VHH binders against Probable 3',5'-cyclic phosphodiesterase pde-3 (pde-3). Designs and how they scored, part 24

Target 1, 352 residues: Probable 3',5'-cyclic phosphodiesterase pde-3 (pde-3), of Caenorhabditis elegans (q8i0p7r281to632)
Amino acid sequence: RYDTRELDTDPDLAETAVWSFPIFQMSRKHPQTILSRLTYNIFQQAELFRIFKVSPIKFFNFFHALEKGYWEIPYHNRIHAADVLHGCYYLSAHPVRSTFLTPKTPDSVLTPPHPHHQHSSIMSQLSTLELMALFTAAAMHDYDHPGRTNAFLVQVEDKKAILYNDRSVLENHHAAESWKLLNKPENHFIENLDPAEMKRFRYLVLEYILATDLKQHFEIIMTFTERLTEIDVQVETDRLLIGKLLIKMADINSPTKPYGLHRQWTDRICEEFYEQGDDERRRGLPITPYMDRGDAQVAKLQDSFIAHVVSPLATAMNECGLLPILPGLDTSELIINMEHNHRKWKEQIELE
Below, E stands for the ipSAE of ESMFold2; O stands for the ipSAE of OpenDDE; V2 stands for 0.75 times the mean of E and O plus 0.25 times the DockQ between their complexes.

## First folded at step 13 (VHH; framework vhh_rezetamig_d1)

Design ko1 (from m3 with Y35S Y54S W101S I102S T104S; at its last look DockQ between E and O 0.01; V2 from the best seeds 0.00; counts 0 for: pae E 16.4 > 2, off the site)
Fold by ESMFold2, look of step 13:
Structure ko1 (fold): chain B 352 residues (1-352), chain A 123 residues (1-123)
Amino acid sequence: as target 1 above (352 residues)
Amino acid sequence: QLQLQESGPGLVKPSETLSLTCTVSGGSIRSTDYSWGWIRQPPGKGLEWIGDISYSGQTYYNPSLENRVTISVDTSKNQFSLKLSSVTAADTAVYYCARESSDSEGWPHFDYRGQGTLVTVSS
């Protein structure tokens, strides 16, 4: 009961090529379908329906069921899933300046490439199976998130923490439950993959989702940095590593957005933290630092997050040319925004 | 109850190495759930992250300090340490050791820190 003509002509979805995509405005227009609508648009732009013979009916069955399974909590909801998916699309779709990416050989003698201005996108260097896995994993990556941290789940001996032996508790949960949902016959939009493609698709999806565990953050950055001069996009493990960088950057993207978008995400994660702190208080547990509604320390936490987590990743990607650079700029708008936002938080700390 | 206590010289001469030790009690520095780090606050300024060490032994440093910073652990004493080489007056600050949650969703945070120790760089 999905009318693909309406989705194919939606002018608001034409803005997916913009880093400041108005995700919150779109979610107000389509509060229950923002994720499935965005995923459809991106699959169409990457020609994934044609290439993999994806049933639109099973596609929408799956992605609609997936987005229904995101909780109505302030941050880790279907809007966040859609935002990360948009980030993966944006970062993969635009030409980048990295020297280890190779341009595609033209398929026509009539229009040879222009050698002095030719840059390729990351999307053009990944296989179409890898793209489908990346975008699907982005949509799945926080499925059934309860709005509590791994540390909280471990502390209260949640069933998920016991099942996964305290290791990547949420990330394993997201991957396992979303995969079970995909395997229902009515949702199985990957039914036409051959057995080798199916095995590889599952492997890639699991690797991308598990890469979003911040416990792996610095190891992934260091692995990339150490291998940088030897990166070969014809090697599967190097393409996987690049894809991990994309989903990680997309997952923590808000400091790299214009300030207005960044603050909306910040307000949402703070409210979700305060809900955990309220829960800890009700249970007679010590309130986790920064999760006390009565003692907001937002600027201090933001300063630390940008300095420790976001900047190391964004800077590493920018220095090797993996971030898109808009015409007229010397560097990526992600870096420009991040430095602007970081300065505003540091100024806020000085006022306090 | 977790407690972090900084120790080390309060006065360091320019060009020398600042050395501080953090003693952890009420918790294990070998825990796979946490990173252990150093922050500082120069007089009249905000907090500055120096670096931390993960449960895997991997160190992460503030890029502005990277060439001068070493963070290490001594698991037998349940301690971790900071060395900051080639100090100048700009390195005068209150230094805090801190625990950082390695499992935080969305945001890392320091959930415990010591009382702080003033280190003055002066002849």
Scores: ipSAE 0.000, ipTM 0.134, lowest interface PAE 16.4, mean pLDDT 86
Fold by OpenDDE, look of step 13:
Structure ko1 (fold): chain B 352 residues (1-352), chain A 123 residues (1-123)
Amino acid sequence: as target 1 above (352 residues)
Amino acid sequence: QLQLQESGPGLVKPSETLSLTCTVSGGSIRSTDYSWGWIRQPPGKGLEWIGDISYSGQTYYNPSLENRVTISVDTSKNQFSLKLSSVTAADTAVYYCARESSDSEGWPHFDYRGQGTLVTVSS
């Protein structure tokens, strides 16, 4: 049983406002309930319990069942899900400098943003339903992950790959299975939504989860960049796009974290990759690059990942003012950390 | 000059807990600027990071060891400690305590370490 009084006074959960959230420390204290506890805190902060009359019982039933369905694997586990959830919360809750967050009046297009424009948060621009969907999707996005890539599943003709026609196999699986879980009567914490809200909620959750497929990474960035001058937060499709950027950034946030956290996540993802490499070897398949534990190339892996995946998204978001900048800083903590981490990986490569 | 010295048993039986203490002299562990940690080098292998602890008590552990590792600080004694539970032969290594600082670029590195102590896991 969950004690909401205890949760409301948990000092670890008070740290959700910082990017360097001690996710691993929390996981050590709460190895089985880190996701449900963090989700509760975030839902409370966003007043989602009150707004949508969410049953605490059904809420905890669902999210505890959800976190139990994450495997005990090195990276794509409940800790990662919690980290992504935290990322979504942080990125949405903090004030940002983006001009997109102000309604475009015909006259505003001609006026340069006044330096004294009050920074608003993305959270303040999204509907409560959209927020609930984003946070729920973050928690769900890697549900029942087997610790193998889509490419691997396709190559070995996994049942999931066949079911979903080799397209976004994992993301479809995560979405479908987690939704089935949610639809159980004891887990149905969205029971008080009207039919239209429920349909919209499902649509948003699915869109967010599917957006985490790296195959769509550049397309989403491109779409965002192309629409940059036309983005209007009053338009639902633009809010959805922004939400997709948030969950994507959160999902690949490791290089944007302080070194200590980044190092730990790096070790975990490498271990999971090595496990896949071992499986490939056992099956007589070519070992995927960077997944051979006998030829570890951690620095090269991270250099490539940061340069080609993380940096393009982070830079795009930063340039449009979607990344939070803490008071007293000129640059987002995410960018600062990413640049430092990336530079040191490059240095490591030179030494090897 | 800052000095770090490892102390503890050189022999540990399998399944037991390895316990080491690092005594810091010539400086205080009561600093927000540094973390204190442990690294090890198994025979014939490279250095492996075990974990570290900040002044605030924030711990960072190697994922491969985090379920077995506990690092703590005793400010009254100017010491910090390592506990590694359920040891196996794979845990045989030279263990070093070290101070973690940031270089000019803000990258964490170990700027001081002890001489190291060999810990052998054997029945």
Scores: ipSAE 0.000, ipTM 0.271, lowest interface PAE 14.2, mean pLDDT 92
ESMFold2 (binder alone), look of step 13: mean pLDDT 80; pTM 0.804

Design w1 (from m3 with T104Q; at its last look DockQ between E and O 0.94; V2 from the best seeds 0.81)
Fold by OpenDDE, look of step 13:
Structure w1 (fold): chain B 352 residues (1-352), chain A 123 residues (1-123)
Amino acid sequence: as target 1 above (352 residues)
Amino acid sequence: QLQLQESGPGLVKPSETLSLTCTVSGGSIRSTDYYWGWIRQPPGKGLEWIGDIYYSGQTYYNPSLENRVTISVDTSKNQFSLKLSSVTAADTAVYYCAREWIDQEGWPHFDYRGQGTLVTVSS
């Protein structure tokens, strides 16, 4: 079913190092296997197959089964999962200027970062197990998403809401069901981990998936900001925190993408919201703000989302030097794109 | 196979509104992967992008035409339409409806289009 030779020579997969990764082009070419293909490439780049003796057969079994479990809905589908995975890879693999990625020598606190300091990548600071967990979590994080919000599920007393006591309903669901899938013998690509590694792997995967709940968004940012001066990449909890920031940024990355990508993601998420609004209407429930198809307010939605959710995280990461800056640029591409896209939405609001 | 067909009047008087409809067959407009666009080619000139619409109703217009252009979609009929108001002789062109995909930079690309229909603006 999979030809690894073909995968290794796929020109689309060669572009994983760029933030403007052609995710939709790849999806059009590979509508059913975009996630498994991208995951394979990333695992290869990180040498995870070799390091953990991952069975290619079980690997493809799992990730293909995983991507098949994503619904054919406008936004929270396998393309989104692949995009988040790509985001995690990009953000981790590129050199960053963060000062806390270098071992704190007592004397280093006072030396302004010399322009010649070799920037290290976050990837180089994480263990291979942590990386595998991050990438796996990214692929899993929205598994079996119904295209409805947690609030909706709680309101209609969905079985999932009841099961998880109205707390992080979707994130718990994604984590639990995807893990069940992973535990099937034919899908168990982590079979060569020792018991301690397996436990740690599970722990990390769960933490990363649960971190994608927007209810925890500001808390995580605050925690990071408060610990900024004390962050030590030698400490596991700090590495976990950094990993959480990466997957969170990746999960809401649309405004930080070039306009063409941002436009498409915006249209997709709006359609999914409208579908929920339609469902609410049919049920005689009040329609959630910005989810009324008959009263589309896309520019206002995006303005609010960028200003209050994306920008705070991106800015925090940027100030700490966690966002990659390409050679020749003074600012991260993520920030440049975000500002540009946000400006466009503001202009549209003024015209309305 | 996906087919697009333009329909509407071939003659429009100055200051009136040009109206065209595109009927899509062999596939659904309710596609998450594509946009539905209008392009035109004036005599002796290159192709000009007019605008496009997502099946949700979100529209994107050429800034040069934005004030005069309205694109709509009827998913129940598998159709989308173009209205161009206050037409002048400069709006004489062959008009095409097309299925579009957008690249990373936001540029439209066309994989399917209609045969085109000539619309002449004349008194």
Scores: ipSAE 0.892, ipTM 0.952, lowest interface PAE 0.5, mean pLDDT 95
Fold by ESMFold2, look of step 13:
Formats: structure tokens, C-alpha cells, sequence
Structure w1 (fold): chain B 352 residues (1-352), chain A 123 residues (1-123)
């Protein structure tokens, strides 16, 4: 059990609004409780305990049980879950410059906004139920991940692949198993939601978790891009789309972090990939590209990931003003870090 | 309690290769949270970071030494090693192996260090 007085005054948790949040340092201090500690802090800052009458006891029962269900594998562990949750909080909590989040009244046309005075946060435009669903989904999104890809599970005819008919296998697994965990009476911190709120909360959580399947990556970006001129934050499906962008950006955030964090995430995912490659070798299967520990191609993997996956999402969000820009910067630190890290990988490839 | 022990020759001739091994006890070298590094301190000088390795085999080297440095890991023996080629008298130093954690900017921080071993380069 946790002491909420201690958590409320923890100086490390006071830094949750910083993109370079020291997630690994904090995890080393609290290796078994990093996720529940961070979720508590974020729920408090968003006033979710007060608004939804959340039992602290059931809250901690659930989130601690959730983080225990993450495996002790290099990448898809409870630290990653906490990191994605932090990303969702950071991206939603800071003012952004997007024009579809700016008030559009006749009086505002006569006195255009100052560059830094009339911005709102994504958090201010989402309902509190939608925020709770987003943060809860972030914590859940990789629950019980075995350190293997969907393609691998399909190829070896894993029970999960059979159950989910090869479609979003892991993401369905994460959603289903974490929801079953939440439904245990001792974990049911959402017990005070009325039936309509409960149905909406479940729908949102499922949509956010399923959006993390990278197979849907470009479809989500395309849907957003096609709707950009018509987005209306008063429309629930448009708010859902924005929330999907947040959890997706948070899920693949590593190249947008300072190099020290990016390096650690890279080394962790590479080792997890090598563990899959070892398993493929033991089974007599072809080793998946980038997963052969005897033929490391880290720089090429990262160059491809940034160029084809991270950059398309980050630039789409940046160009429409959805990424926070800190005082003193001309653009989002996410873009600055991503371009720096990408350049380093490209330089390594040229030396090969 | 985690302990690191350096081993290897204390005397190396110029132009030859300095070779050291670090044996890790009281914990596993297969650590997701930490890196395994080499540091040296020449006589009367400050500490110089040489490089480190993740247990996957991924290495990071001090740019001033990278042409001469090879760090390797043998997880089955719970050991990691340093080879420094083409040594000169300037490479005379106390060599330490260490466990490292990396901050957000990429700087190594050492929480466990060996006692150190003096390596002298002379003819």
C-alpha cells in the first residue's frame, strides 16, 4: 500500500510536465511502483479523484496489479507504460497553437490573439471522462506484452493470434486482459460512474488501446489530415481522433526525446528484438530483419523507424500546431530532438 | 552486494594491446537498467571515461579513443572486457570497471566501481 501524503509531496513527481522527465531514474528508485505512482500524480493533477469520486484504495489496487502484470522484458515493461502515460499527460496539458483549439467569435476577429496569450491545451478541450479514459488506456496499453510482435504470434499460431483472428492480436489482448483486471471488485476504481459514463469510458479506452496497433498508423494519420480543415472540438469523434494522435505519439516517442533517453529505449527494444530472433532461430524460422543479434543493424532500424513512422506523425501534429512549444523555442522540442537523433543515425550509416 | 573485479596484466609494452577483464559478482550482467563501463585515471590526472557496453553487445566509446578501443561482453561468464590497441606511455593509468546508469542527456553515472588495477606501459 501507498502513502498518499508521501506521493503528494514527492519532488520527482513535480516534474511530470517536462518532456525529458527522468523516467529511468524514477523507475530505478521505484522499480515495482513507477506506473501506479505516476498515474496517481496525473489523476491528482487532472482532479480525476475528486470529479469521479475515485476510491484511492481501489485505484491503487488496480494500477499496482496492472503494473505487476507487465513482464520483466527489456522494452515492453511497466516503464514503457509509465512513459506513454507521461507522454499523454505532457502532450495534453500544455498550451498548443492549433487554430481549431482557438476561440472563434466575432469579437476575436477584431483583436487577433497574441502569439503566446490565447492558446488552450488539448486537456482543456477534452471532457474529464475522456481524459480519464486516455490516461487509463495509456497505462493499460501494453499490459501482459510477451516481448514478441503480432507477426511472430501469427506465424507461430499463438493462442492469442487464434483467438483474435490475426487482427491487432496484442492490442486486443492488452485491452481484454486489463479490462478483466479492472472489473475485479477490489480494483474497480470507476465504480461511481453511471451506466452511460461507464459505457462511454469503456468505448474510449478500447479505441485508444487499439489505436496503438502500428498497422493502423498511416490510416489514422490520413484520417486526421483529410479532416484537418473540418475538425471541430465540440464533436466527440473529432476529440477521439485527437486523443488517438496523443497516445500514438506517446507510444512511439523515443526518437523525440533527448539522446540519453532515446539511447536507452533503443538499446532496450533492440535486445527485445534479439530475443525474438533467438526464439525464431530455435524454432527453425527465418530470423526477422533487425532481430539477429549476430548482425546488428541498429542505425538502419532507427533511420527507417524515424523516417517512415515517427516523423510522419510528429510533423503532421507539429504543422497543425498540436505539439507544445516551450518558452524560448521556435518549434516543438519533440521536432528538435527528433531531427538531432535522426541526424546521428544517418551519420552512423554513412560511416559503415 | 554487487562487486566488480578487474583482472589482467599490469605491464604492457608500447605498441601492444592492453587487455583487461571485469568479473561481475553478486548480480547479473544481463541487466536491462544498466550499462557496463571502463574508466581510467592517469597518474595525477582526472578520470577519463573509455566506453561502455549494454548486455546485448551494443557499445559506446569515448571519441578520443574509439579507433583503439574494443569492449565486449560474455554474459555466460558474467564478464566484460576492454582491449586498447597500440598503447603508449600516455595509456599508463589505473583502470576501473564500473556499472553505469545513463541520464536523460546521455552522461554516464557510476554506482558500483571496481578497486582498480594499475596498468603501466613501458619497455
Amino acid sequence: as target 1 above (352 residues)
Amino acid sequence: QLQLQESGPGLVKPSETLSLTCTVSGGSIRSTDYYWGWIRQPPGKGLEWIGDIYYSGQTYYNPSLENRVTISVDTSKNQFSLKLSSVTAADTAVYYCAREWIDQEGWPHFDYRGQGTLVTVSS
Scores: ipSAE 0.643, ipTM 0.875, lowest interface PAE 1.8, mean pLDDT 91
ESMFold2 (binder alone), look of step 13: mean pLDDT 88; pTM 0.876

Design w2 (from m3 with T104I W107F; at its last look DockQ between E and O 0.96; V2 from the best seeds 0.00; counts 0 for: pae E 2.8 > 2)
Fold by ESMFold2, look of step 13:
Structure w2 (fold): chain B 352 residues (1-352), chain A 123 residues (1-123)
Amino acid sequence: as target 1 above (352 residues)
Amino acid sequence: QLQLQESGPGLVKPSETLSLTCTVSGGSIRSTDYYWGWIRQPPGKGLEWIGDIYYSGQTYYNPSLENRVTISVDTSKNQFSLKLSSVTAADTAVYYCAREWIDIEGFPHFDYRGQGTLVTVSS
């Protein structure tokens, strides 16, 4: 399907290490393959094909099948999956200032620490298996999303809600269906993992996908905050917790992007919400707040989302030094963008 | 093969409302990937972006015009429209409708544009 030499030299993919990666421009160029193209690039940069002896044929079979299984809906589509994957890559790849990410190397052991030599990336502290699991989970995390909320599915007694007993309905669905897809022989790009690696990989993928249920949002933040003084990157469960923060931040990243990207994600989620509201109206159900097409409340929705969901996570990560601060900046560009976008929404509310 | 065509009166009296409709053919206005915009060019001057609309109904306007502009969309007719109230001679221009994509900074870029229609504001 792909010529890997063309993918290896694609200049459009050269910008994956930039927070403002032009995901929508890229998706317009490659509307059916944005996810598989990006996943290939990231796996190649992390050397995952070489390390785990990944078959390119089975890799593309799986990620093509995965991206085809995302619905053609405004927000929870393959572009969002690619965007979250990009976020996980960006947040893991850049040096961060957290002191608990001190690398152990022969030059670090043999030479005394220097104050300006201690910055490392989260990627350098995770195992390569943990990285593969994180990136794979990001691609999978919203697979087969129908553009409806968990609460809606519970209320209408959807088959998925019944199956999962109203608990993390969509997230369990994403994990189960994407794993079934992976297990098909022609898609099984992890076939060369040994049994211990396979068990660990599955555990990590499931933990990362389930962490994206916003019902768990504050519990995950609180768990991290309570452990902060005791975090040790040599402990597997602490690395897992850090990985959960990465995929969660990537999943809700839109307010931390430049305004042009944020605006487009906002308009897309609002339309998907209005489609649920239209469905609620057709069924004679009360229309969920913010989902009434005839009573748009976009600025209030975004103000609330930033204040109550995005900012708590972003500031917790920033205060402990887990957000990249690129050379020449005084603080993380994620924080800069979030404060800018939040101010724009608050000003809009004042004018209304 | 996407085509955009402006329609509406070519002459508008001062203080009245300028009203234009853009008909989209060869493609659907219900595009998740694009916005639908209005641009104008006053005689002897450069292009001025007026505003745009997403098919959900969400609008974005040039701040210098926002208190006089209304853009709307009718997805069932594959059309979007412009109303500019309280016009003066300064609003005389060639008006274009266009398909638009938004860059990461938030600036519009137009890849399909109508032929344009001259609207003259004169008593």
Scores: ipSAE 0.481, ipTM 0.816, lowest interface PAE 2.8, mean pLDDT 90
Fold by OpenDDE, look of step 13:
Structure w2 (fold): chain B 352 residues (1-352), chain A 123 residues (1-123)
Amino acid sequence: as target 1 above (352 residues)
Amino acid sequence: QLQLQESGPGLVKPSETLSLTCTVSGGSIRSTDYYWGWIRQPPGKGLEWIGDIYYSGQTYYNPSLENRVTISVDTSKNQFSLKLSSVTAADTAVYYCAREWIDIEGFPHFDYRGQGTLVTVSS
């Protein structure tokens, strides 16, 4: 089913280094295998197959099974997972200006960042195991998503909500079920890890998936901000924190994409929200704000989302030099796109 | 195979509203991957994009026409419609409905379209 030669020469996969990755075009070409194909490419680029002696057979078994487990819903589908994976790769692989990546010698605190500071990538600072965990977590993070919010599941006393005691219901579900899938013998692509590595791998994957819960969004940002002056990439907990920021940014990256991509993601998430609203209506429940198909407020939704969720994280990362800046630009493409898209929504609100 | 067919009056009087319906067959309008658009070609002129709609009802219009254009979708009938108000002779054109995909920059591209229908604005 998979031809690695074909994958290695796929021109679409060659564009993984670009933030404006044509995720929907790729999905149209490969509607059932976009996630496994992209994951393969990223693992190859990071030399994870070689380093961890990953069986290609088990790899494809797992990730194909994983992508099959994503529902055919408008937003939280395998395309989204692939997009988040791509985001994690992009954000980790590109050079950044972060001072955190340079060992703080006591004397270096006073030296203004020399323009010639060798930009290093986050990827270069993470272990290969951490990278594999990050990418795997990105692929897994919304596995078997039902297209409903945690709040909805709690409200209707869904079995998942009961099982996980109304706490990070979806994230726990995604993590637990995807791990069960990974643990099947035919899918166990991590079989050559030693016991300690396997434990650490699991720990990291879980931490990254759970970090995608928006309830923890501000707490994570605050933690990062508070530790900013003391962040040391030699410290595992700090690397974990950085990894959490990456997957979080990737998970909510839509406003930071070019308009064409942002538009499509916006329409998809709105449709999914409307489906929940319809479900709420059928059940005689109050319709959640912005989820009423009959009262569409897309511009307001996006304005709020960008202003209160995306911008705080993006700005925090940007100020710390964790966002890539392409040669010739003064600002990260993510910021440029976010500001542009946000402006458009504001203009729309003014017209309404 | 996906087919799109335009229907509506071929003659509209000045100041009236042009109304067209596109019937989609061989596939569902309830597609997450595509938009449903209207384009027109005036005599001797190039193609002009009018607007499009997502199956959720979200619309996007050409700014030059935005105040006069309304696009709607009926998923139950697998149809979407165009209304263009206050028509003038400048609105005489062959009108096409099309399935659209959006590129990274937000520009529409068409993979399927109808045969087109001539709408003449005349007194």
Scores: ipSAE 0.905, ipTM 0.959, lowest interface PAE 0.5, mean pLDDT 95
ESMFold2 (binder alone), look of step 13: mean pLDDT 88; pTM 0.880

Design w3 (from m3 with Y55W W107F; at its last look DockQ between E and O 0.90; V2 from the best seeds 0.00; counts 0 for: pae O 5.9 > 2)
Fold by OpenDDE, look of step 13:
Structure w3 (fold): chain B 352 residues (1-352), chain A 123 residues (1-123)
Amino acid sequence: as target 1 above (352 residues)
Amino acid sequence: QLQLQESGPGLVKPSETLSLTCTVSGGSIRSTDYYWGWIRQPPGKGLEWIGDIYWSGQTYYNPSLENRVTISVDTSKNQFSLKLSSVTAADTAVYYCAREWIDTEGFPHFDYRGQGTLVTVSS
């Protein structure tokens, strides 16, 4: 089913280094295998197959099974998972200006980063196991998503909500079910990890998936901000925190993408929200704000989302030098795009 | 194979509303990957994008036409429609309905389109 020679020469996969990765174009060409193909490329780039002696057969078994388990819903589908994976790769692989990557000598805090400071990537600071966990978690993070919010599931007393006691219902579900899938013998691509590595791998994957719960969004940002002056990449907990920021940013990256991509993701998420609104209506429940297709408020939704969720995280990361800045630019592409897109939505609101 | 076909009057009087319908066959309008758009080509001019609609009803219009354009979709009939109000001679063109995808820069691309229908604005 997979030709690794073909994968290695795929022109779409060659573009993984750009933030404007043509995710939808790739999905049109490979509607059923976009996630496994992208994951393969990223694992190759990070030399994870070699380092951990990953069986290609088990690898493809797992990730193909994983992508099959994503529903054909507008937003939380395998394309989204692939996009988040790409985001994690991009954000980790590119050089950043973060001072965290330099050993804090007491005197170095005050010296403006010399233009010649060798920018290092986050990837270079994480262990290979941490990287594998991050990428795997990105692929898994929305596995078997029903296209409904945690709040909805709790409201209707869904079996998942009951099982997980109304706490991070979806994230727990994604993590648990995807891990069960991974543990099948035919899918167990981590079989060559030693027991300690396997335990750590699981721990990291779970932490990353659970970090995507928006309920923890501000807490994580706050924790990061409070520790900013003390962050040390030599400390495992700090690396974990950085990894959490990456997957979170990747998970909500739509407004930081070029307009064309952002528009498409916006339409998809709105449709999914409208489907929930329809479901709420059918059940005689109050319709959640912004989820009524009869009262579409897309611009307001995006304005709010960017202002209160995306911008705080992006700004925090940018100020700490965790966002890549391309040569010739003074600001991260993510910030540029976000500001542009946000402005457009504001203008739209003014016209309404 | 996906087919798109425009239908509507070929003659419209000035100040009236141009109305066209696109019938899609060989595929469903309820696609998550595509938009359904209208484009036109005035005589001697290039193609102009009018607007598009997502199957859920989200619309995007050319700013130059935004106040006069309404695009709608009927998923039950696998159709989408164009209304252009207050037409003038400048609106005389061959009109095409098309399946559209958007690139990373926000530019529309069309992989399928109808044969086109000439609409003349004349008294």
Scores: ipSAE 0.018, ipTM 0.441, lowest interface PAE 5.9, mean pLDDT 92
Fold by ESMFold2, look of step 13:
Structure w3 (fold): chain B 352 residues (1-352), chain A 123 residues (1-123)
Amino acid sequence: as target 1 above (352 residues)
Amino acid sequence: QLQLQESGPGLVKPSETLSLTCTVSGGSIRSTDYYWGWIRQPPGKGLEWIGDIYWSGQTYYNPSLENRVTISVDTSKNQFSLKLSSVTAADTAVYYCAREWIDTEGFPHFDYRGQGTLVTVSS
């Protein structure tokens, strides 16, 4: 049982709206409860307890059980889940400069143009059900991750790969198992949703979790880019697409963080990769690139990841005004950090 | 409970390599949350960070020392080590090993530290 009085007054959680949120320091203070603590604070700030009449008891039962089901592995653990949740909150909560976050109205010769609205946040344009689904999906998105890639699970004919026919193996597993956990009566914090809300909530959660499969990465970016001039925040499928961009950016956020956070995430993912490489060696399999602890290629891995994965998404979001820009900056702090971190990795490659 | 102990020669000749080992007890060097670092304090001066290592082998060094410093880890012995090449009298200092956590800006903070060992660089 959590003490909500203590959670409501925790000064470290008062800064959840900062991109450089000190997730590792907070996790060291609360090593077994970081995800449930952060989820509670974000639900409270978004007024989701009040709006959906969420039972605090069932809420904590679920999110604590969810948190316990993350493995004690270097990267895909409860801290990563909390970090992605924080990213979704940050990216949704701040005003952005995109004009398509305002209602579109057909132009008319007899009706004056609607005045341009002040900048609004993505959070103010999503429905509260969509917000709850996004934040819940972020917490769930890597549930029961074993620290191995989809390709590895397929190669060794893992039971999960067989069940899901080699397709989005982990992402289907995360979605299915976390939903089963939510449906236990003691965990069912969404019990007060009506049937239509429940069906919509499930649909959204599944769509958000499945969007984190990197095999869909460029397809999602391309779909967004092709629709860019026609995006209308009043259309549900366009809001879903925006939400997918948020969870995807949050899921791969590390290169867009200040260097201190980025180096820690890098060291963690590399160790998890090396654990897979060790397993491959023990099984007599070829070692996957970048996963050989005896031939570390960290700078090359990060350069490639930033150039081919993170930058395409972050740049697409930045160019259409979907990334927050702090007062006094010319561009998003995410872009500034990413360019700084990318330069450091390229300099390392030059020295090698 | 966690204890760190420096060991190594206390006297090193100029141009030689300073070599120290830190033995970790009461806890494992295989930690996802912490780094293992070296700091020094020259006589009459403040602390100077030398560098650190993650247990996977990834190292980070003070840029002013980078070309002279090697930090390594031996997880089977629960130890990590410092080598500083081409030493001069300016490298005379009390050397400490420490457990570190890294803040968002990248600055190390030491929560457990050894007692320190004086290394004198002298002919």
Scores: ipSAE 0.582, ipTM 0.854, lowest interface PAE 2.1, mean pLDDT 90
ESMFold2 (binder alone), look of step 13: mean pLDDT 87; pTM 0.867

